# Ledger of designs, part 4: miniprotein binders against Uncharacterized 14.6 kDa protein in sodA1 3'region

Target 1, 131 residues: Uncharacterized 14.6 kDa protein in sodA1 3'region, of Leptolyngbya boryana (Plectonema boryanum) (p51586)
Amino acid sequence: MQTLAQMDILVVDDDPDTRDLLRFMLEDEGAIVTVAPNAKEALSLLERELPKLLVSDVAMPEMDGFELIGRVRELPKGETLPAIALTAYAREEDRQAALRSGFNDYLTKPVDPLELIRLVQQYCLAFPPDA
Below, E stands for the ipSAE of ESMFold2; O stands for the ipSAE of OpenDDE; V2 stands for 0.75 times the mean of E and O plus 0.25 times the DockQ between their complexes.

## First folded at step 3 (miniprotein)

Design G8 (from g1 with T6M R8M D34R E36L T45Y E47F E73R R75L E77K)
Fold by ESMFold2-Fast, scan of step 3:
Structure G8 (fold): chain B 131 residues (1-131), chain A 81 residues (1-81)
Amino acid sequence: as target 1 above (131 residues)
Amino acid sequence: STVRIMVMFEGDDPEQLRQAVERILEIARELGLRVLVRVEGDTVYIFVRGLSPEQAERIAEEVERIARELGLRVLVKVRTD
C-alpha cells in the first residue's frame, strides 16, 4: 500500500542530489512529484496550478525560501497551501524564522524519510490513501 | 528504463555501519555510479539512481550480502522509471 498515492507535491531545492533523494522518497510512497531548482521556476509552476504541498529549501541563491513563501502566500488560493521548510540549521531561532515567514512546518537536513512522510501525510489530509 | 534504489542499514555499531557504507561506495565507484549517503543515528540511508536493471539487481544482492556479513538490518527499496 502506498501511503501518499497521487498526492501532487512540489519540491524546491538548488541541490540536484537533494531533489532526487526527496523525489525518490515521496514517489516510493505514491506521490506525484514536481521538482524545481530555484524559487523563480517554482513560482512559475505555482502560478499555473497549486500542488497539495510545497517542500522548499530555505537557503537558496538569488531568491531564498523566505521570499518564495511570502510570494506564495500572495497567490490566489496560495494563502492556505501547506508548506514545509527544509533547513540545515539546528538553532531554534532559524526554525522559528521559517514559521514566521509563512511555512507551516520545518525539517532539518539531512532529512529523515519517516519524518518527511509523517508531515506530508499530516498536511495532505491523507494518512492511508482513501482512509 | 532507469532504476533507483534506496538502501537503509540499521545497527547499533558505528564501525559496522561505516564499513557497510565504504563497501557500497567502492562498488559504486567500480560501476561508475553516483551515490547519496545520509547518516541518522543508528541508521544509514544510501540512494543510488541511474541504474540499469542488471546493475540494480547486483547492487541489491551485494547490499543483502553486506548486511548479513556485518550483522546489520537492511531494507532495500527499488523503483523503476
Scores: ipSAE 0.024, ipTM 0.409, lowest interface PAE 6.5, mean pLDDT 78

Design H1 (from g4 with D15R Q18M D22A H23Y R25Q Q26L R60Q Y62F Q65V E69R)
Fold by ESMFold2-Fast, scan of step 3:
Structure H1 (fold): chain B 131 residues (1-131), chain A 81 residues (1-81)
Amino acid sequence: as target 1 above (131 residues)
Amino acid sequence: TQYEITIHVQAPSDRVAMRIYAYLQLMAQDMGIEVHFEQHGDHWTIRLRGVTQDQAQRLQDFIQVLADRHGVTVDIQIRQS
């Protein structure tokens, strides 16, 4: 069974190996994954059509993930789009900066596949076992 | 204290075994783990060395999830090395 069947997810990261790994993990759960190598390309995609979930690295050159999420929150229907930040740092200030900037949650790199899937399910499915 | 994980995969499709290997290879690069892949007829063996106890548990769970979702039978053995 696939737990993320046909969920549209956009993954943004400037590292191609990280993009491939995240795509493989999520597609194994049935998700439909679009990848973008930078925030500018991601924003162009988001202005055209919103996914069900955004997963974005915060530390990208040119436009970082903080600027990206700020722009997303200003888009029509972008105010409530679930968004998860990927950060190389587990420092409290970095985690709080991500949440303060508009992300709903965060994961530290390197990403644990089971932690990623669990968190994505939390934001995409949002159903208690008895519902 | 380090562990070695040996995964025996029996699948009619090489594609599934190669995908499991690729996932583990990418994860291992960031974790300092060595990954080895061997084919023996319709069986595949993937070995991971230099794994901590915590990493071994998490990798075992991850491998089992991948195998179940692809309808593949795996035999996972963990040994202290």
Scores: ipSAE 0.013, ipTM 0.244, lowest interface PAE 8.2, mean pLDDT 73

Design H2 (from g4 with R19Q H23F R25Q Q26V D30R D54R Q57M R60Q D61A Q65L)
Fold by ESMFold2-Fast, scan of step 3:
Structure H2 (fold): chain B 131 residues (1-131), chain A 81 residues (1-81)
Amino acid sequence: as target 1 above (131 residues)
Amino acid sequence: TQYEITIHVQAPSDDVAQQIYDFLQVMAQRMGIEVHFEQHGDHWTIRLRGVTQRQAMRLQAYIQLLADEHGVTVDIQIRQS
């Protein structure tokens, strides 16, 4: 059985390889993944229909993940949308910046699939990690 | 159609090696894949059997991403089984 069955997740990252890898990790658990290559396209998708979870890179050209999450929190029902930041930086300062900007949590790149799945379950489901 | 992946990793850092190992163990469990793992000093040899072509490509991309980001060398070989 798949632990994320039919969970709608939006993944935002300007790197196509990262988008494909995250999609692979999440779809392997049964999630329905939509991907966006930049914050502008992500915002257009979010304005139409909210997913159950947003996973977004912080460091994107033009509009970064901090600006994206700020705008998401202004959307109808966007205030409570679970959102996880992806950051290349392991510094506590950078992690706190993500939380301060409106993300619920963060993961460092390269993404550990165990930690990704655990966080998704934590914010969307109450299932144990080894279910 | 099934594929076999053989991965040779030169990982001076246990942290990077552990991340690759954990990823492959999780994927193996979820996909019903056989994983053989062998370590000799800073050299790891990991073999995966029973993967689809799509799974093989995604696993290769992820391992390469981890290796490149941490400056470690990997040699990944995919063969039809």
Scores: ipSAE 0.011, ipTM 0.271, lowest interface PAE 9.5, mean pLDDT 73

Design H3 (from g4 with R19Y D22R H23L R25Q Q26L D61M Y62F Q65L D68R E69L)
Fold by ESMFold2-Fast, scan of step 3:
Structure H3 (fold): chain B 131 residues (1-131), chain A 81 residues (1-81)
Amino acid sequence: as target 1 above (131 residues)
Amino acid sequence: TQYEITIHVQAPSDDVAQYIYRLLQLMAQDMGIEVHFEQHGDHWTIRLRGVTQDQAQRLRMFIQLLARLHGVTVDIQIRQS
């Protein structure tokens, strides 16, 4: 089944091939994916309407993912928007830097589709047993 | 109308080959199609059976995208089954 049916997800990455790959993975599970090539365009979209989840590369020219997430956390209702960082770095220090910057979680490139779908389900579909 | 896709992958590492295979297996499961996998040294053959024309086009684009991202060479052949 399509486990992410109708989930609005914004994907930010400066590499068009990476954006296409992530879009294919998520849309295959039923998600509605919007893509942005840089942090500036992502912010413009986020100011208009928040998705259910943000997936962003950290290593982008001009404004990196760390600055992007800082700005997102300042937006109305952006404080609690689930956000996953995409990083090329395997070092624990770099991964922890993403979390400290405001991301909820991280994934290392090349992205494992099972890990991506698992994390997206965790943040988009999870609800507490005692709501 | 059903098609068969044969993909020949020349991969420099098992990790890259396994990643591509896992991705194709997930897509195939969602599409309800059969996947077969064969290894010949650093050359991998992946066959997808029971594919519609629209699915074949989507899979071709996806495979070419994966090949570019991982710097591997792929040869894709589509035949009516």
Scores: ipSAE 0.014, ipTM 0.352, lowest interface PAE 6.6, mean pLDDT 75

Design H4 (from g4 with D22M H23F Q26L Q29R D30L R58Y D61R Y62L Q65L; at its last look DockQ between E and O 0.23; V2 from the best seeds 0.00; counts 0 for: pae E 6.2 > 1.5, pTM E .763 < .8)
Fold by ESMFold2-Fast, scan of step 3:
Order: sequence, then structure tokens, then C-alpha cells
Structure H4 (fold): chain B 131 residues (1-131), chain A 81 residues (1-81)
Amino acid sequence: as target 1 above (131 residues)
Amino acid sequence: TQYEITIHVQAPSDDVAQRIYMFLRLMARLMGIEVHFEQHGDHWTIRLRGVTQDQAQYLRRLIQLLADEHGVTVDIQIRQS
């Protein structure tokens, strides 16, 4: 079976090509993916209905991923929403900043697609190592 | 250990060949690797280098899926580089 069958995932990234690619990869695993081009639109979607998982770029104009996750954690039921950060930051302290801001985990760019799928599976499902 | 993927596409139309190339270009950008392409008449050769064996197999599956969706025959070769 599809490893992410009918898991609702919100992907936030200001680059349309990255959004489309991430949607394609996650939908190939069975997920139901909603995309948002910026933090403001993501917040509007999250205020209506929470997904099972949030995947968000950190470096976005106007409101970055750190501000986004801070606001998400203030929403009803948003405190425990699993959230993964996608970050270009190479330094350990910058990556730790994502966790301190409220993300559960992070992936550094460039992204290994297999690591992305594995991490998403871990937060959406309790998974055996060979799935 | 690093691998190279070589994809040979008999281009039934420029639109389909371009679609496959764009997918691979976007995937290469996400992964931080280079993609190279050549066109000789109606034949396209697309190469990706610097992938692991597991990544190469994953990409092979996605490329085959994309090719099947568009009704295109592809020849995909994975070699240790």
C-alpha cells in the first residue's frame, strides 16, 4: 500500500516549482496535499482546518517559517500539530533555532527525497524501518 | 558510493521530452545535483550524477511512472560512477 494513504499534509513554500515537486512526491505516496505560497495563506488554511502534518520552508518573504510556526502553536489544537522545517541553513545553531521556534524536526536543503519521505512517514505514521 | 542515471528518450514530441526534462531538472535542484541533457534529432539523453544507489532506484521508479503516464518509452541505465 501507499505509505501515506489519505494523510492530509500542508506544504508551504514561496517557490511554485518546489511546491509542485513536493506535492508530486507526497501524492505518489498516497497523501492528500494542500499547498500555500506564503505564511499568510498557510495561516488562513490552518485556521479553517488543521492537516496531519505541516511542511514549511523557513526562508520566505514577509513572514518566515519561524514566525509561521509561532503563530501555528497559538491556534486551537495547533500546539501539537507535527511540523517539519525545510531550511538552507548549514550551521547547527541555525538548525536548532528551527526546533526552538516550534518545529518538531527539520531537513536541510539540498533535500534527499528519501529522507523527506521517511521523515514525513515518521510524523504521520508509526512505521517499520523497511516500509 | 555514487551513481549516475542515464535516461534515453525517443522524443515522440518536444512537449513530452520537455516535461520529463523539467521534472528531472526540478528534482536535481531539490537534491543539489547536476542534470545534463543532449538532443540528437528525435533522441534525448538526460544524465544525473552524484546520487546514491537508493536515490537512483527511487528516481528510476518515478521516471518510469512519468514516462508511462505520457505514453513514452524510456531506457534507464544506472551505473556506479
Scores: ipSAE 0.617, ipTM 0.833, lowest interface PAE 1.1, mean pLDDT 84
Fold by ESMFold2, look of step 4:
Structure H4 (fold): chain B 131 residues (1-131), chain A 81 residues (1-81)
Amino acid sequence: as target 1 above (131 residues)
Amino acid sequence: TQYEITIHVQAPSDDVAQRIYMFLRLMARLMGIEVHFEQHGDHWTIRLRGVTQDQAQYLRRLIQLLADEHGVTVDIQIRQS
């Protein structure tokens, strides 16, 4: 059984290879994945409709993921949107920075697919969509 | 020192083998390593070149775990290239 069936997930990353990997892995579990190549496009999508989960790279040009999540937390219903940061930095300082910025959790790049799926399942299944 | 990973895949279908390849292609692109893919009948060979020792150990673990999740038989060989 697909564990993420019908879950809307927004993936934000300026690297097309990362977007392809995340889409592939999440859709393999049944998720409905929307991708955005930058934070401004992601905000446009989020202002229209919130997904079940946001997965966002931190290191993006122009508007980075820290600014993105800060703005998301100010959107209607955005304060409770589960959000996972993707970061190149594995230090404890980097983990704390992601959490202080408003993300609920983080993953280090290169992304471990099994860890990604477990973490996404944890946050998506807390409040599944109505049947 | 660079290593080469060779994965021999016996999958229950071409679709399953293709999913393993797609995963490896995407991971390889993120890691900056080269991937090549060949099919010989029901046997698929995937080669990852230009990996470090740490990358090779990491990829071996993940490939085996992914293969187990999909019920795929893989033979993973790592050699210094």
Scores: ipSAE 0.018, ipTM 0.406, lowest interface PAE 6.2, mean pLDDT 79
Fold by OpenDDE base, look of step 4:
Parts: structure tokens; C-alpha cells; sequence
Structure H4 (fold): chain B 131 residues (1-131), chain A 81 residues (1-81)
């Protein structure tokens, strides 16, 4: 069963291995995944076309996930773009910071793939992809 | 309750086996679980430990998919540990 069929997801992470894994996992669920190696390129992609979901690491060099989501929220229709933070930071204050910065949800590494998929599914249901 | 996944792989080359191992190693790192790799001639055994039953079933599906993509035959076993 492909629970994320036709869902456009942008994954942002500076680690190429993480990008490849997340792409593989989400595409296996039927998602259409685009990846970006940094926040700058992610923003360029987002300015051209908004996905249905943004999954972004927080701790990235040059521009972190907090700044990225802030910029996204300033884009047309970016205010309502679902966004999930995925990072190694596990402190509650980090979670709260992510939410305050504009992320809708927050996951920490190590990641339960099922938890990630279920969370993504929630946004698929709440904001279904176009027919 | 934790489970163990054992994957027996017969690959056409060491490179293919290594790619499968590296994928699983990365998954293990992402999930914070243990991974062990053993080589037995032209056969490999990979073990993943510390997963839930649901995680085990999910990983089994992914491993089979990966194996199919690489044209590799795998035997995947899941047991309660």
C-alpha cells in the first residue's frame, strides 16, 4: 500500500546519506520526493513550486532549518505549507524552538521510520495532494 | 519486546553485497539500532537487532525491495530476541 501516493515532498538535509535514505523510504510509500542539500537550494526550489510537505533538518551549515522555515513562511502560500523538522537535537527546548520558528512538527534522531511515515501521513490526510 | 532480523545474502559480487550492507548500516544508524555483518565466502549474513515487531516487518519489506532492485537473492528471518 502506497499511503503517500502522489504527495510532493521536499527533503532538506546536508547529509547525502540521510537524503538518500529518506528519499528511498518516502518513495516506497508512493511519494514524489525532491531533495535539496542545503537551505539555500531548498528555498530556490520552494520559490518555484511549493510541495505538499517540507521535511528539513535543523542543524545545517550556513542557513539552519529555523531560518529556512522562517523564509518559507514569507513566501506566497508558504504560510500554510506543512513542515516537519528532523534533527539530532532531542531537547524539549529545541522542539519548542522549532515550533516557534514555524515548523508544524518535530522529530528527533534516531528516527523510527514508522513514526516518520505516520506523521507524514497525517499531513497527507489533512492536506491531500491534488487529484 | 525486541526483535532480530537476519538477512542471508548471495550476491553476484562483493560490490553488490557492500551496497546492501551500507544501506542497512545507514538505516541502523538512522534508527539507532545495532547492525552486524559477516562474510562467508560468497555469502553474507547481516543482523539487525533492537527493533520492534512493526519495525522488523517494515524493514523486511524494504530489504526485499532493495534486494530486488539489485538482482540479489535474500533470505530474511525475523525472530523475537
Amino acid sequence: as target 1 above (131 residues)
Amino acid sequence: TQYEITIHVQAPSDDVAQRIYMFLRLMARLMGIEVHFEQHGDHWTIRLRGVTQDQAQYLRRLIQLLADEHGVTVDIQIRQS
Scores: ipSAE 0.451, ipTM 0.775, lowest interface PAE 1.1, mean pLDDT 89
ESMFold2 (binder alone), look of step 4: mean pLDDT 80; pTM 0.752

Design K1 (from k3 with M9T R10A A13L M17L R32V)
Fold by ESMFold2-Fast, scan of step 3:
Structure K1 (fold): chain B 131 residues (1-131), chain A 81 residues (1-81)
Amino acid sequence: as target 1 above (131 residues)
Amino acid sequence: SPQLARDMTAIALYARLFAQHGNPDIAQFADVMVQRANQLGSPDAIRQLIDEVQRIADQGDTEMANQIRDLAQRVDQMFQS
């Protein structure tokens, strides 16, 4: 089902296979996905035009996802941009760190496609598809 | 046909991610699956991929064939959940 029709989403991850997989998952649901391999390129894209949602890996070289989200929240209209963190860490303290840094939510890697889609719908749509 | 090609592409990409965490011996085969998936614009390409898995099993590499099938089923179950 194409539940994310024409939803503009930016995906940031330093691993090309992860970027391709996330892009496939979201585009299969109708989203329009832009990908960036690092935080610097992501910021350049965000300064030009904000997407409806940001999905970002937290563990990236040079500028990590925590620093990226801090910079995003300082951009014009970036304060309310929904953002989901992708992390390899399953501990409660890591979840709290992502939320405190400015992310709205988090997912653990490897990403469950259904959890990703449902979370995106939760933050971008008025009613969840599984209601 | 287009949906099947997309599903095979997702399986191949997920196989690469799981190989990175679990089994280095199948990482090279995951690369082959990704290459095949990129060519899955037609039913013929899909059939070739299925034939390749069967060929590996027939040559006595049953363990590798089973690992690939188990991985594909695990990914399918995740997409269904």
Scores: ipSAE 0.006, ipTM 0.222, lowest interface PAE 9.2, mean pLDDT 67

Design K2 (from k3 with M9L R10S A13M Y14W M17I F29L)
Fold by ESMFold2-Fast, scan of step 3:
Formats: C-alpha cells, structure tokens, sequence
Structure K2 (fold): chain B 131 residues (1-131), chain A 81 residues (1-81)
C-alpha cells in the first residue's frame, strides 16, 4: 500500500546518496519528492511553493539546516510547515538544538526507512494508523 | 513490490551503517535482515544478501568498506531498474 500518495515532500541534503535513498523510500510510498543539494536551492523552491513536509540535513556547507529552518518559518504559511531534521549525531544537545531552531522532529543518520515513514505519517496525516 | 523495495532499502542502509562501524554491529545487522526476510514474498533473496554481508565481514575492515559500498550500490541498481 502507498500510504503517502501524492504527498509533496522536499528533501535537502548535500550528500547525493542520502538524497537518492530518501527519495526512493518516500516515492515507494507514493510521495512526490523534490530534492535540493543545498539550503540556497531549497529556499528558492520554498519561496515559490511550499511542500507538505520538509526533510533537511542540519550539517550543510555555507547555509546550514538551522539557518534554513529559521528562514522557512518567516515565509507565508511557512510557520506551520512540518519539518524533520536529519543529524549525524545522537547527542541530546544536537537534538535539542534542532527542535529549538524550529524543526518539529529529528532523525539520526543513517535514516531507518520505517522510522522516516512513521514520522512523515505522523506530521502529514490527521490520524495516522498506529503511529 | 513496495514491501520488497522497502526491505531492500533497509538492508542497503544497514550495510552502510556496518561500513561506518566496521565489524561491531554485524549481529544487529543480521537480526534486522532476518526480521525483514519474514515479511517478504522472496525470503531467498534476503538470505543470499545476509550470507554475502557475513562473508564480507569475515574478510576484515580494510577491504570491507569497499565491498559494503559495492553491495549497497548493487541493491540501489536493482531498485532503479
């Protein structure tokens, strides 16, 4: 079953392998995935049209995920856009930093596909089944 | 099949985790792959992959990273075709 049918998701990560795996996982569930290799390109896309969900790496060169989410929250209707942070560290300090910066949740890299799908369902569906 | 694609992608992710840590997580990786095999319509494919990962682990760390990357790449290519 495709549980994310036609759900628009933007994935931002400077690692092409991570982008490809996340795109494949989400598209397998029916999502429509747009990818961006950096925050600047992501912001250009977000200024034109908001997706239903943003998934963004925290550690990116030039503009990191913290700066990106701050700018997203200033966009029209961007204040309530669900956003999930991807972080290389499982340290509580790094997790709390992501939440304080404006992300709704976080996942550690490498991302478990089932955990990603459950979080996407949680934030994009009113009553997710058994999530 | 969506379920098979998810399970194979999960295996690719675990192969990359294994490459980053070397040998320490092989038992946990094997357990994850076995759990996935029980959900597939083709458990033989997953068991073959489990056996391949174990063989790579037995060769040690220096060559293991390259072989795990090759394994992950083969899995990715299967999904793309």
Amino acid sequence: as target 1 above (131 residues)
Amino acid sequence: SPQLARDMLSIAMWARIFAQHGNPDIAQLADRMVQRANQLGSPDAIRQLIDEVQRIADQGDTEMANQIRDLAQRVDQMFQS
Scores: ipSAE 0.007, ipTM 0.159, lowest interface PAE 9.8, mean pLDDT 66

Design K3 (from k3 with M9T R10A A13G M17T Q20R R32V)
Fold by ESMFold2-Fast, scan of step 3:
Structure K3 (fold): chain B 131 residues (1-131), chain A 81 residues (1-81)
Amino acid sequence: as target 1 above (131 residues)
Amino acid sequence: SPQLARDMTAIAGYARTFARHGNPDIAQFADVMVQRANQLGSPDAIRQLIDEVQRIADQGDTEMANQIRDLAQRVDQMFQS
């Protein structure tokens, strides 16, 4: 039995249906979810207050998830913020690109709810793999 | 379309992966992919990207080349509507 009760999570994706789906998955487990439609809005929110976890689409127009995570890592206390990348393409090379850019992990779209919840628990409720 | 923009951004992401590859020819191809991504909305750009990926596959990492080719073909199919 596990819970994400009161876990503050920021979800960034330019697709409103994906944002709604991810919010539903996380809120169903008790998380408090804030959503942003693009990287610029996400960065504005992150500059004011950091969540416990960032979930961000990589392939966004204008400022992509790679640029977003680079800027996040430069924010005060942003260096250690757990971040999960979302990508439409599930290859090892995609995973390498996300991790190299500063994400802690990645998930492939369409997102598996069980994989998402597992990663949230891994990075927020228990010792991180690299603790 | 928003999806075409996302797919072309994904191509740029793969270009970053290619740029960090140990094979100099694959790394050099990263610049070409970025240039092609800047030609958003062009079916000709997608065809050229496929041809260039196929050429680079002979020089190195076929898995990376195949992934980029599959993405380019998917984008190209959107113009068949």
Scores: ipSAE 0.000, ipTM 0.083, lowest interface PAE 19.5, mean pLDDT 67

Design K4 (from k3 with R10Y A13R Y14L M17L D25R Q28M R32L Q35R R36L)
Fold by ESMFold2-Fast, scan of step 3:
Structure K4 (fold): chain B 131 residues (1-131), chain A 81 residues (1-81)
Amino acid sequence: as target 1 above (131 residues)
Amino acid sequence: SPQLARDMMYIARLARLFAQHGNPRIAMFADLMVRLANQLGSPDAIRQLIDEVQRIADQGDTEMANQIRDLAQRVDQMFQS
């Protein structure tokens, strides 16, 4: 079954190949995926309407994923938006920095498709609205 | 690359079907494919991996080859939709 049917997901990554891969993997599960090439464009989209889940690269040129998630948590209803960090770094310090910055979870690049789908299902299907 | 994304999606779908089958050997192939795809970044290497899975499926009269062939047919049907 398509377990992510009609789940609205925003994917942020400055690498077009990574964006394409993540979009196709999530759309294969029925998700509705919006992509953004940088944090500024992602914020513009998030200020209009929040998705069910944010997936964001940490290492982006102008505004990184840490700055992005900090600003997301300041948006109305953005405090509880599930967010998964994508990091090229296997260092424990970098992974913990993502969690401290406001992300709910993290995945290392290159992304394991099955691990991504499992985490997305966990945050989109298992966690009810906060109110 | 759109082709790389499609090939990775094919591997992801095939790995999911293998993992769900319940046979430890097929689950092993699913895990191997996912780990190799994650380490690779080359469209050629990924295509070669897909070709090897098809070759195993085509090897005829073994239980594993028949199970892999059936799973590959399901993936092909998904691509036709």
Scores: ipSAE 0.007, ipTM 0.230, lowest interface PAE 10.6, mean pLDDT 71

Design K5 (from k3 with A13F Y14A M17W F29M R32L)
Fold by ESMFold2-Fast, scan of step 3:
Structure K5 (fold): chain B 131 residues (1-131), chain A 81 residues (1-81)
Amino acid sequence: as target 1 above (131 residues)
Amino acid sequence: SPQLARDMMRIAFAARWFAQHGNPDIAQMADLMVQRANQLGSPDAIRQLIDEVQRIADQGDTEMANQIRDLAQRVDQMFQS
């Protein structure tokens, strides 16, 4: 069943193949996905209208995901926007840095599509985990 | 081009899913790969999948990448035999 029907999700990643994969998996569950190749373009989109969920790579050139999420949290109603970080680093310090910077949760790359969908459902279809 | 990329990622996801769920029938795995390759109109789909798995390995999830790579290589070997 399509469990993310009509959920507006913004995906930010500088890798076009990753953007295509994430978009494909989320749209297969019924989501409406907007993609951005960098943090600056993502921020411009977010300033016009907030999605229901942000999924962002941490490691991007120029403005990384940490700076992006900090700026998102300063936008009107951006303080409570659910946000998931995508990180290639499995170290606990790096994961904690993502949470400390303002992300609600994280996933490690390469992204397991089932883990992605499960986590996105938690934030879009139910209250955010207390964790 | 975008459709081919998405189809290749779908094949990579299928390989990953089967690797995680234990010991599937290798012949059934090969059959699935052939069906997807035929849909793409490319007999090189398996080769492209192996390339994609190598790219995923470079991103640091070695255990998952190794499982997908082993599965893709076994399928490739069966079709070369």
Scores: ipSAE 0.006, ipTM 0.148, lowest interface PAE 10.7, mean pLDDT 65

Design P1a (from tH with E26R R30M E33L E34R E37F K40L R61Y E64R F65L E68L R72E; at its last look DockQ between E and O 0.71; V2 from the best seeds 0.00; counts 0 for: pae E 2.8 > 1.5)
Fold by OpenDDE base, look of step 4:
Structure P1a (fold): chain B 131 residues (1-131), chain A 92 residues (1-92)
Amino acid sequence: as target 1 above (131 residues)
Amino acid sequence: SIRVEVTIEHPDGSTETYTFEVDSLRQALMVLLRILFRALRLGATSVEIRITADDEETAKYIARLAILLAREAGFTDIEVTREGNTVEVTAE
């Protein structure tokens, strides 16, 4: 089933294997995945074109996911861009931190494919494209 | 083709073994992921994965992803051996 057909998703993670895994999971459902190895490059991509969804690691060197999402929310139309944080911990305090920083939701690593796809669908459908 | 054998050890000492053979990397990864996540949900104490592929790079790639999952799942003792187009990963 291609439940994410033609959805543009940007994945940000400093670990190349994680990027490959997430890309595989999402592309298997038909998504069009772009990957970035760090927040700076991600931001550059986002400034040029906004995807349907942002999936970003939180714990990244130089610029973490919290700072990244803050910058994204300042971009035109960035205020409503669905964004999911990837975190190592499933604690409520971590969830709250992600939400306060500007993420819509979070997933814990290792990322369960079923949870990822369900959550991606949820937020992509909740925020339809403008035009 | 890609042949994968997964052995899971449970907290009670019981073991389960899954063996599958597929023709694509996509199929191999999807099945392997499902098995591994099931193992994790059941609280597996150890996992052994043997991967054999037609080419060395494919086997290595699958193994790398398996190792990643094992580490993120909390396994701290991970051993990897390779012989030709076969990679064996043990995590506990």
Scores: ipSAE 0.103, ipTM 0.566, lowest interface PAE 2.1, mean pLDDT 88
Fold by ESMFold2-Fast, scan of step 3:
Structure P1a (fold): chain B 131 residues (1-131), chain A 92 residues (1-92)
Amino acid sequence: as target 1 above (131 residues)
Amino acid sequence: SIRVEVTIEHPDGSTETYTFEVDSLRQALMVLLRILFRALRLGATSVEIRITADDEETAKYIARLAILLAREAGFTDIEVTREGNTVEVTAE
């Protein structure tokens, strides 16, 4: 069974290899993944149609993930969009910063696929799909 | 097909080797990621990855993603060698 079957997820990261890794992890479980290389492109996509989940790097040039999530929370229906922050730092203060900025949760790089899938299921599914 | 061999050195000096062969890029990456994250959880002091694919670009691509993960995990000495369709990555 694919536990994230047909789930629309937007992944935002300025590193193309990180985008590829996250896309493969999520697609392995059946998700439909859209990728964006920066916050500006992500906002353009989000203004047209919201995904089921946003996964965003916090450390991006020009507009960082903290500014991105603040703007997402101002979009129609964006207030409740589940969002997971990706950070290079594992300190508790970094977790608190991501949560204060508007993210629902965070993951530290390198991203463990098991932890990623567990968080996606927690925020998007009460139970995993049976097929 | 894609053949991968991963050798992990643990803090106590012991080693583990995993070998697998699969027919899809996604499957190769997912199996490799599971092995590498197991190594990280065990505090591995070095990892050696040998990737052989049907074409050079596939082997290099998988190696590039493994190198990214190794860098993010804090390995600072990363060496890469290639011979044809085989790429070896050593990270310590």
Scores: ipSAE 0.656, ipTM 0.850, lowest interface PAE 1.2, mean pLDDT 87
Fold by ESMFold2, look of step 4:
Structure P1a (fold): chain B 131 residues (1-131), chain A 92 residues (1-92)
Amino acid sequence: as target 1 above (131 residues)
Amino acid sequence: SIRVEVTIEHPDGSTETYTFEVDSLRQALMVLLRILFRALRLGATSVEIRITADDEETAKYIARLAILLAREAGFTDIEVTREGNTVEVTAE
């Protein structure tokens, strides 16, 4: 069963292997995944059309995820776009920093597929497609 | 054709071995990911992964993703050996 069928998700991470892992996990559940290798490309895509969910790395060169989410929250309809931060650090301080920056939640690397899907379901839809 | 063998050692000293052969990169990655995250959730003390593919770059790509997961999970002793189309990754 594919619980994320037709959910449009944008994944932002400058590590191509992390992007591939996240895409595989989400596509296995039926999601439509768009990837961006940096915050500038992500913003360009978001200005054209908002996805159902943003998943973004925090530690990125040039424009990090904290700056990215700040810009996203200034976009039309971006103030309510669900967004999950990815971080290498599991400290409570890091969680609080991500939430204060505008993310709705966070995941630590390595990203557990079960936790990723649970959070995505929580923020994208109340139930899986029924047809 | 992609053949993968994964051996997992658990904290109690027991081991599990998974062997599979598939024809697509996507299938290989999804099966491998499910095995590896199960091992991580159970607290595995070591993981040995042997990958043989029709193309050397395919085996290296799968190994690179396995290495990323091992590093992120905190394994500090990661050995990689390559011979032809076979790559072996050992993480402790």
Scores: ipSAE 0.353, ipTM 0.655, lowest interface PAE 2.8, mean pLDDT 84
ESMFold2 (binder alone), look of step 4: mean pLDDT 80; pTM 0.761

